# VH-VL binders against Putative glutamine--fructose-6-phosphate aminotransferase [isomerizing]: the designs that were tried, part 49

Target 1, 262 residues: Putative glutamine--fructose-6-phosphate aminotransferase [isomerizing], of Saccharomyces cerevisiae (a2p2r3)
Amino acid sequence: MCGIFGYCNFLIEKTRGEIIDTLIEGLQALEYKEYDSSGISIQGDELESLNIYKQTGKISSLKEEIDLYNLNKNLPFISHCGIAHTRRATHGGLRRANCHPHNSDPSNEFVVVHNGVITNFANLKALLMAKGYVFKSDTDTECIPKLYKHIYDTSIELGYNLDFHVLTNLVLKELEGSYGLLCTSSHFPDEVVAARKGSPLVIGVKGKTDMDVNFVEVEYLDQEEDYLKLNTQTKSSGNVLAAAPVKYNTCLRKSPPFVHNT
Below, E stands for the ipSAE of ESMFold2; O stands for the ipSAE of OpenDDE; V2 stands for 0.75 times the mean of E and O plus 0.25 times the DockQ between their complexes.

## First folded at step 21 (VH-VL; framework fv_becotatug)

Design X8 (from V4 with heavy chain S30N D106E; at its last look DockQ between E and O 0.59; V2 from the best seeds 0.00; counts 0 for: pae O 4.2 > 2)
Fold by ESMFold2, look of step 21:
Structure X8 (fold): chain C 262 residues (1-262), chain A 122 residues (1-122), chain B 107 residues (1-107)
Amino acid sequence: as target 1 above (262 residues)
Amino acid sequence: QVQLQESGPGLVKPSETLSLTCTVSGFSLNSYWVHWVRQAPGKGLEWLGVIYTSGSTRYNTPFTSRLTISVDTSKNQFSLKLSSVTAADTAVYYCAREWISTGQSEYYFDYWGQGTLVTVSS
Amino acid sequence: EIVLTQSPDFQSVTPKEKVTITCRASQSIGNSLHWYQQKPDQSPKLLIKYASYSFSGIPSRFSGSGSGTDFTLTINSLEAEDAATYYCHQSDSWPLTFGQGTKLEIK
């Protein structure tokens, strides 16, 4: 079993340290008995850059890995989308290359965390290797961000300017099997997309002004009043990003609220 | 452009401490980790250790009790000290860098210094 | 620790010919294998990372392949300047280790 978690702040300043802490706390709230890996992706020092930090072992090993980089934890972000993953110990081997997140390329243009099984993985991998993509892991998940980049690059070469959700729909059409996934991209820095097939979707929203509640189940253990604990009643049909409708006000961007897999 | 320059004494007596400096330029110390690797005359390459941006280190097992790697970020200098040396420590010593600015360290070396020979003899 | 065994230890070759150097790991390392070139009296220079990905500025005659335990470095049209010792290097497990080297000379 695996757990995925995403966290977004929009027009509400958070430091890198606060973002990392929130992502780690999200993983800890998933309450798995044993782990063999964990990881996060956050924005780097440069605008629109993405960084990945991941490690085998317990979540404490992830914290130790992040500490090696001596990041500027005080760096502020007015808007940020981060994703995280943890995995129960499995048969897959103890290699950092197999940890999530997975990327499309060394520049992290697309970054994905995923639960599930991509049943046509072998065919997708063969296609992507023929296109020059280099696979580093044994996981089926690695094909997803590489497929994102392949379709994205092809669309740019053909003169299109796809929205992230349109690109995501094209990617999902090529996937067979089951999944819950979150994707972020340096090409879409204020956005996170979520897709699911056979997994519950829980969305937490918080704002300063008028909002409708969504079907969401979220808990922040240290400051519970910052987040609402809700059961999202709406389920979107299909394989594309779906979120319960919300009314927004002056504190929202065009990007949807973030989502996570419980 | 990018440069790593090792310097040190050239000759060290047995039982003393070998002390080397690697001076770097043309890149940010926050975007790279620095490793030390040595090569005995006529022999292959041996990894010694790495210093992380945090200042913490990891050493190859045979050297854990004798090796100290450190950094002075104000001078763009990395240091290596190897105590209680013997003739077996005679080698060319290299510093080498690993890119880390997007995370996902993978421990391969894109640039190396020119190396400095250290001979352990009386 | 992971032992990397290169073959051959030494090879004398004719310019313009194809050269193949192999590296075998004592256990599977995925594609966490890298190739370096060390010319006489010079420091190592990265050629290939991740078994098959050429480093920036490396001539196209150099290519790498393999995964798991068996890896190859190929020079498709040898030039005189390619006389050097070639090392494979694994980064899958601690400690980091290198192959014993393959010395390549030109007839």
Scores: ipSAE 0.623, ipTM 0.811, lowest interface PAE 1.3, mean pLDDT 80
Fold by OpenDDE, look of step 21:
Structure X8 (fold): chain C 262 residues (1-262), chain A 122 residues (1-122), chain B 107 residues (1-107)
Amino acid sequence: as target 1 above (262 residues)
Amino acid sequence: QVQLQESGPGLVKPSETLSLTCTVSGFSLNSYWVHWVRQAPGKGLEWLGVIYTSGSTRYNTPFTSRLTISVDTSKNQFSLKLSSVTAADTAVYYCAREWISTGQSEYYFDYWGQGTLVTVSS
Amino acid sequence: EIVLTQSPDFQSVTPKEKVTITCRASQSIGNSLHWYQQKPDQSPKLLIKYASYSFSGIPSRFSGSGSGTDFTLTINSLEAEDAATYYCHQSDSWPLTFGQGTKLEIK
């Protein structure tokens, strides 16, 4: 059993240390049994940078790992999105590389935590490898962030500037199986996307006051005409995987800023 | 320019403690881990240990009881102490840096010192 | 520990030839394999990181491939300056380990 946890603060200042603690505490709260690995992704020192910390063993091992970096824990963030994962090894060996989060590339353009199974990961992996992507892990999850990058780069080359939501929908169309996933990206600072197909996902929103309007937009993946056009173009170029239409349960957009009802 | 330079005595007597210093320049100590690797004459590379930016250390198992790695940030220096040396400890000793990756800790060495030969002889 | 076994131990080649060095890991290490070049009386130099990524400043004739347990360093069109011992290195698991080295001589 695996657990994913995301924490976002928007227009509420939090220190790096607080963010890390919150992510770790979130993972601890998910812990019913001893996990064999855990990891987090948080913003780096630069706005368009993401860091990944992961380790095999107990959550305490992750804490120790993070401490090895001697990070400035007092660095403040007005807005920040972090994601976390804990797992019991079900796919792949007990290797650090198999721990979540998984990244698209060494620069961490896309970072993903995932619960579930991508059943077509072998095919995706083969295709992505043919495109020059190098896989580090034995997990099916690793194809997801790489697919993000592939579709992102392809879209840019084709002259499209997709938002994170649309990009996510394109990625999801290529995935088969079941999943609960969170994705962050250096291309989309202060954004997190959440998607689920068959796996449960819970979203909590907290405002500063009880009078705050707190809502999260939840969308169902629909074959929008624009997506079809993009897919058609990408298919014609041979750069995007052709996947059968799959019904998706839930895709979440970026949370709007908290509106204070005065 | 990134530089690492090992220094220390070229000759150490058996049973004594080998002490080396790695002086670094061209980068911040807070952004890199430093590893020690040695190479016996005509032989391959052997990893000894690492010191992290936190000051924590990890040693290769054969050296756990004899090896101490430390850092002096004020001098931009890392130190290696290997106690109870024997002829088997004769080697060129290298310090090498590993950057703190924004992704994952992968522990490759992007820059090496020139190495310093230490001969253990009576 | 992860044992890295290189092949061959020694190779003598003519300039402009293609050279292939292999490294086999005792267990899967994904792409956590790196290649170093060490010339005589010099320190090791990073060539390839993560199995296939060339390090900055490395000539394009050097390339790496592989994943899991089997890795290859390829030198396309060998130059005289490439005479060196090459080492594979894994960073997948503690302790860090190196291959035994492949000495490349140029005729």
Scores: ipSAE 0.103, ipTM 0.694, lowest interface PAE 4.2, mean pLDDT 86
ESMFold2 (binder alone), look of step 21: mean pLDDT 90; pTM 0.926

## First folded at step 23 (VH-VL; framework fv_becotatug)

Design Y1 (from X5 with heavy chain W99Y S101T; at its last fold request DockQ between E and O 0.48; V2 from the best seeds 0.62)
Fold by ESMFold2, fold request of step 24:
Structure Y1 (fold): chain C 262 residues (1-262), chain A 122 residues (1-122), chain B 107 residues (1-107)
Amino acid sequence: as target 1 above (262 residues)
Amino acid sequence: QVQLQESGPGLVKPSETLSLTCTVSGFSLSSYWVHWVRQAPGKGLEWLGVIYTSGKTRYNTPFTSRLTISVDTSKNQFSLKLSSVTAADTAVYYCAREYITTGQSDYYFDYWGQGTLVTVSS
Amino acid sequence: EIVLTQSPDFQSVTPKEKVTITCRASQSIGNSLHWYQQKPDQSPKLLIKYASYSFSGIPSRFSGSGSGTDFTLTINSLEAEDAATYYCHQSDSWPLTFGQGTKLEIK
């Protein structure tokens, strides 16, 4: 089984070291008997840059990989969105190229972690390779961030300025099969989008006064279950709704920390 | 713009230590890792090792006991020392760079230095 | 360690003809194989990354293919400047290794 985790701090300063520790702790909280790969994506030194760190084996191998870069762990971020992924260990390891996250391009304009099966992957890959995209892995997941970039670049050429959630809906419409994913982008800093079919989604919100935050944008994609989009001026006095057994796709613009479970 | 330049003594006696430097310019050491590769006259390429931004190193198996790679970031200078050399260590020595800015290492080399010939002879 | 075996070791080729160079890995390396060109008295130059993707500025006559253990570099219409030695290089497993090289000369 694969685990997906995302963490956002919004207007609450966290250092790079604290963000990395939180992402790793989130992966460890998904604890399976053994992991055979893990990875994270965080912002780099520049405001609009994203970095990916991933490795086969246990979480300790991921920590060793990160250490090679000698990152400035004290670099502060007033707002940040990070994503992480882990896979359950099997007999035999996976290739590092197949670890999540996966990127759209060498600049990591779009970065995705994903569980599920993209049944039209072969067709998407052929189209994207013809457009010059470089595939490094055997995974169907790799087509997702590349499709994000293709649609994004096309939209810019046509004169559009899409919101991240609108772009995500366009991407999801081109995907066939079942999936759960988190996506971050250098084009949409401080944002993470989530989409799922068939798996629970749990979103945790923590504010200074606990549960006083009521600023959430939601997009409904599953026609079997519907929720109304929340007005930005509406306050909620209840807990964040757990997604199980609810089925829907969600896209978040900016958020306090949250957890996704497969 | 981008430059990697190897330098060293050119001649080294058997059993002594081969010492080389690679001086780099035109790119940030935080965005690239530097590898060493050698090529014996008339022969193919042999990867020797890499030094990471952390200062940690990884060496090709035959050289684990003899090879030391280091960096002086204030001088943009990488160093290679190979101890107990023999005639088999006669080669052109290259430094080569690998892009790492996005945190995702590919381990292929986009730019190589000009190389420096080191001859091991008494 | 992964051994890369190239063939042929040497080939004399007529200009404008198609040239095929192969590289065989001793175990599967996915597509983590790269091709370099080394002209006489020069440093190696990256041609193809990840088996089939041309590096920036490389002429379109160079192409690569393959995955797993069998890889091919193709020069579609050989030019005189392509006289060089060609190396495959794997980045899947430590230590990084190169093939023994394939030398191309113009007839």
Scores: ipSAE 0.623, ipTM 0.814, lowest interface PAE 1.3, mean pLDDT 81
Fold by OpenDDE, look of step 23:
Structure Y1 (fold): chain C 262 residues (1-262), chain A 122 residues (1-122), chain B 107 residues (1-107)
Amino acid sequence: as target 1 above (262 residues)
Amino acid sequence: QVQLQESGPGLVKPSETLSLTCTVSGFSLSSYWVHWVRQAPGKGLEWLGVIYTSGKTRYNTPFTSRLTISVDTSKNQFSLKLSSVTAADTAVYYCAREYITTGQSDYYFDYWGQGTLVTVSS
Amino acid sequence: EIVLTQSPDFQSVTPKEKVTITCRASQSIGNSLHWYQQKPDQSPKLLIKYASYSFSGIPSRFSGSGSGTDFTLTINSLEAEDAATYYCHQSDSWPLTFGQGTKLEIK
């Protein structure tokens, strides 16, 4: 069993330290005695950078890990999205590499935390490996951020600049199984996408006033909307990406309209 | 240019403390972790310990009671102290920089010093 | 600790030949394996990071592969300058450990 937590501040200044504390507190709220690893992803010092911190053990171990880095915890962010994860080792052994978040590449272009099981991960992994992706973990989740990157890069090559939610929809079409997931990207600063199929996911919005709950747009992937037939040449390496339209329960995007989150 | 340079006494007597310095240039001390690795003559590489940007340290188990790694940021220097040395501590000692990207530690060494030979002899 | 065992310990090869060095881990380490080259009287130099990624400035004749417990360093078309001892290194678990080394001599 795993827990995922995301925190976004939008047009409300928070320090890096406050953001980290909030993410950690979120994990603690989810924590059971059986959890044996945790991790977070936060924005780096540059806008187009994402950092990942993860460690086996208790939440305290993650804190200790973060503290190894001389991070400027007073760095202010007007807007920021962070994601966090805690897990009990099930798929893959108890090792740091198997901890979430998982990344697309060493530069962390896409970062994902995931609760669930990707049943077609072997096929996806094979496909992505054939494309040159190197897997570090034994988890089924690791294929997700790599798939994000693959689809993103392909879309760019084709001259498309996709929105994060559109990109996500394309990714989700290729995933089989159950999932609650959060994804952040250096390509989409101050955005987080949340998706669920089977696994539960709760979103909370806090405004300036108790009455000001801005609408969070929820998308349902019911119809094969002709999203970019990315004829990804990946059809040649195996029918894996030709997966039948899967009904997805919920895809959430933060923007637009802008939701002010505290 | 990234540079690491070890310096030390070359010869240390048994039971004394080996003191080495690693002087670094070409990069910020606040951004990289520095490791110490030694190599006995004709032998392989042995990891000794690491000092993090926070100043915290981790040592290899056999050295926990004898090894101290520290940093002087004002001098761009890392220090290694190994107490109660024996002939088994004769080795070339290296300081090495850990390549860290995107805030994630990978614990591989992208740059090494030239090493300094330390012989433990009476 | 994770034990890395390299094979062979020593190899004498002719220029232009293909060389393969193996590193086996005592437990799965994913791709947290790195390769270093150490020439005589020199410090180790990073060749490959994370099993298959070449470090900057490394000739294309060097390549790495593997995952889990079995890893391979390959030198395609060996050059005389490649005479060195090669070490694998794991960063999966503490303490960090190295293989015993593989010495390559050029005939």
Scores: ipSAE 0.805, ipTM 0.907, lowest interface PAE 0.6, mean pLDDT 88
ESMFold2, look of step 23: ipSAE 0.619; ipTM 0.806
ESMFold2 (binder alone), look of step 23: mean pLDDT 90; pTM 0.926
ESMFold2, fold request of step 24: ipSAE 0.610, 0.577; ipTM 0.805, 0.791
ESMFold2 (binder alone), fold request of step 24: mean pLDDT 90, 90, 90; pTM 0.924, 0.927, 0.924
OpenDDE, fold request of step 24: ipSAE 0.663, 0.713, 0.684; ipTM 0.832, 0.859, 0.845

Design Y2 (from Y1 with light chain G30S; at its last read DockQ between E and O 0.53; V2 from the best seeds 0.65)
Fold by OpenDDE, last read:
Structure Y2 (fold): chain C 262 residues (1-262), chain A 122 residues (1-122), chain B 107 residues (1-107)
Amino acid sequence: as target 1 above (262 residues)
Amino acid sequence: QVQLQESGPGLVKPSETLSLTCTVSGFSLSSYWVHWVRQAPGKGLEWLGVIYTSGKTRYNTPFTSRLTISVDTSKNQFSLKLSSVTAADTAVYYCAREYITTGQSDYYFDYWGQGTLVTVSS
Amino acid sequence: EIVLTQSPDFQSVTPKEKVTITCRASQSISNSLHWYQQKPDQSPKLLIKYASYSFSGIPSRFSGSGSGTDFTLTINSLEAEDAATYYCHQSDSWPLTFGQGTKLEIK
């Protein structure tokens, strides 16, 4: 069992320290006694940079891990998206490498936290390894950010400049199984994508003023359009992963006020 | 170009403190974790400890009471002090850089110094 | 600590031969095993990271395989310049540990 948490500030200044604290508090709220690993991803010092911090143990271990780095916690962000994860080790042993978030590459172009199971992980991994991607973990999640990068790079090579939403849809078409997913990217600053299939995902929006709408439904309809046939020239028998149309429902709801028990 | 260079006395007396300095170039100690590894003559490699970008340290268990690693970022140097040395501490001492990506350490060594031999002899 | 045991300790080989070095871990380390080459009077050089990925600038004749507890470094066609001691290294858990080394001599 895993918990995922995302925090975005939009046009509201927050310091790195505040962002980290919020992510950690979110994880603490999700924490079950059995959780044995946690991690976060936040923006680095550069606009197009994402950092990942993760560690086995309790949330205190994650804090200790973060403190190993010389981070400027006072760095302000007018807009920022961070993602967080906590889990009990199931797929893969209790090791740091198996902790979320997972990245696409050493530059962290795509960063993912995931709750669920990718059932076609073996096939995806084989494909991505053949493309030169380095796998460091035993988790099925690790293929997701690498798939993001693969599709992104391919799209760029083909002359397409996809937005994060379209890119995500292409990724999701290739994934089989169940998931709650958050993804951030250096290519899409101040954005986070959330996707679910079979796993619950709750998005809360807090504004300075009361919002007129109490929920926003984002439905990703499988548009029958002949999107980019990933020419998987795999030499052996062409089981083209028939992208089964996956209906993704995202519901945005007004988050209840955090009752700060002062 | 990334470079690490060890420096210090080649001879230390028993019970004294072995002091070494590693000078780095081509990268910042504020961005990379760096390690000390030693190799006794004709023996294998032994990890001693790491100093993080925060200045915090982790030592291998046998050395926790005797080893101190420190960093001076302004000089692009980090140091090793090993107290109460014996003949068993005779070795080539290496400083090494750990490969770090943005926020993730991979815990393998991509660059090494040339090493410096330290002999403990009365 | 995780103990890494290499085999053999020593091997004398002729040029163009295939060489295989094994590293066994006392417990599973997944793919968190790295290989280094150390030539005489030189510092170690990274060859393979995470069991099977070649480091930049490493000749294609070097390859790594394995997962869990059993790992292998392979040199497909030995060259004279490959005379060295090879070490496996695990980064799965603290403390970081190395194998005892495998010395390759070329006849």
Scores: ipSAE 0.777, ipTM 0.888, lowest interface PAE 0.6, mean pLDDT 89
Fold by ESMFold2, last read:
Structure Y2 (fold): chain C 262 residues (1-262), chain A 122 residues (1-122), chain B 107 residues (1-107)
Amino acid sequence: as target 1 above (262 residues)
Amino acid sequence: QVQLQESGPGLVKPSETLSLTCTVSGFSLSSYWVHWVRQAPGKGLEWLGVIYTSGKTRYNTPFTSRLTISVDTSKNQFSLKLSSVTAADTAVYYCAREYITTGQSDYYFDYWGQGTLVTVSS
Amino acid sequence: EIVLTQSPDFQSVTPKEKVTITCRASQSISNSLHWYQQKPDQSPKLLIKYASYSFSGIPSRFSGSGSGTDFTLTINSLEAEDAATYYCHQSDSWPLTFGQGTKLEIK
C-alpha cells in the first residue's frame, strides 16, 4: 500500500514552491486516513545537488520537516525533476530512516523511490557493504541507489560516460524480484528514470495547450532491457484511424508526469 | 576557518537567567543548524536544543519551560537563555553545528565551539 | 527516550595496543550512532558518523562498527594523544542522547 509520484517541468519555468506544492498535492491524492510516512526529493541550492525531505506520520509532518529549512520557495527552475513517495499506515517499523526516498551517499548522487520487493537484497547489501557503503535503513530499497553509484563510479574509473538510461539498465539487470521505481541523480540533472514491473504506469504530458494523459505499460524483461513504452493514439480524418505508438526510455523530463502504483 | 565561539558572564546567581551567545564564522547560516549542548563538571554531555533556519526551536524535555534559543543573522550570533537557574545548571556550555545542505537532517555535530563555563552560585 | 550505555567507564591502556569501546542502545537505532572524542580541557570532536563512517581527517586507526543495539569503537595501535573521553551519541529519536563516556588513559 505504497504510492510513487514524479513531477517534471522541462523548459517551462517553475519555482521551488510550485514544484514542492505539486509533489505534495500528488502525495495527497494518494492519501489514506492512516499515513505512516512520506517523502520528496528536489534539487537543492548547490549546483547539481539533490535534497531529500522525509518524515513519518501525516503529510503535515512532512510539511513541518520541509519548513524547518526555510527554503527559498521563489527560486526558479527552467527544468526540474522531482520524485515523491507515500506509505500507508500498514507498517509497524516507524523510523524516518526507512522512509523513501533513499540515497546512494551523503551527497545524494542517486536518489530512489521504490515499491516492491528486491529478493536478492541480502546479497547486494553484503557486496555493497564490502565496498564501503553505509546503510542507514532496514529497507531493501536502499540497495538500489547504492548499486547505481557503485556501477556509475566504476564506469567513470574505466573511462566510460554512460547515459542515465544505459546505467539504469545495468542496475536493473542486477535486481531480482518486483519493482516500481523512480530515480534521479545529480550526475544527470533534469532527468528522471522510471522502471515498473507490475501495475500500470500512468504518465501525463502537458504542452502549451492540452494536457495528454497516456497509459504506459512497463515490463521487466528477462533478457536484456527494461524500457518504458508509451502508447498514444491520434485522431485522423475520414474512415481511417491511426495509432501512433510512442516508445519512451526510462528517463522522463516532461511535465507533469506521474507514476501510479497500487 | 570554521569557528564557533561561546561567550557569557561565567557566574550567575540562583533563580536568575543565564544568557550566552555563540558567534559563528566560516560557514553559511543557511547550510547549518546550531545546537546547544552542556557538560556538568566531571560529567557527560547533555543535549539542550536546536534552532532551525525557520526560527523554530526544539528543546530537550526538562528545559521546555526555561530555555529560549534565538539567532541574530546580521551578527552571526546565536543566543541561549536559561531562566530560573540552580546549582544543577553549572556546566560548560557548547554550541555545535549540524550540516543540512542535502536536506536530510542527520543530527550529528561536525564542529563544536570551545565551550564556556557557567557557574551558578550565590 | 533512548539510553546509551558505554563499557568500560574507564580503561588504562598501553601505547600501541588495540582498544575496544562498546555502546549499547536501549532499543534499535539502526546505524544512527556517532562517536566523539573529548581530550582533557577541550571540546568534543566528531570521529565516526553512522556507526562506521569516518569523519574527514580522522586517523585510520579509528574505526567503528555495529548496528541495531550494539556498537563498537576500535582504536588500532593506540597513540599517546588518544588519551581522552569517548562518547557515543544517537540521532535516531528525540531527544538526542549521549552515552555516559569512556575515559582512556595511558599507562
Scores: ipSAE 0.597, ipTM 0.801, lowest interface PAE 1.5, mean pLDDT 80
ESMFold2, look of step 23: ipSAE 0.562; ipTM 0.775
ESMFold2 (binder alone), look of step 23: mean pLDDT 90; pTM 0.927
OpenDDE, look of step 23: ipSAE 0.632; ipTM 0.821
ESMFold2, fold request of step 24: ipSAE 0.590, 0.554, 0.583; ipTM 0.795, 0.782, 0.791
ESMFold2 (binder alone), fold request of step 24: mean pLDDT 90, 90, 90; pTM 0.928, 0.926, 0.927
OpenDDE, fold request of step 24: ipSAE 0.699, 0.706, 0.717; ipTM 0.851, 0.856, 0.864
ESMFold2, last read: ipSAE 0.559, 0.584; ipTM 0.777, 0.785
ESMFold2 (binder alone), last read: mean pLDDT 90, 90, 90; pTM 0.925, 0.926, 0.926
OpenDDE, last read: ipSAE 0.765, 0.625; ipTM 0.882, 0.812

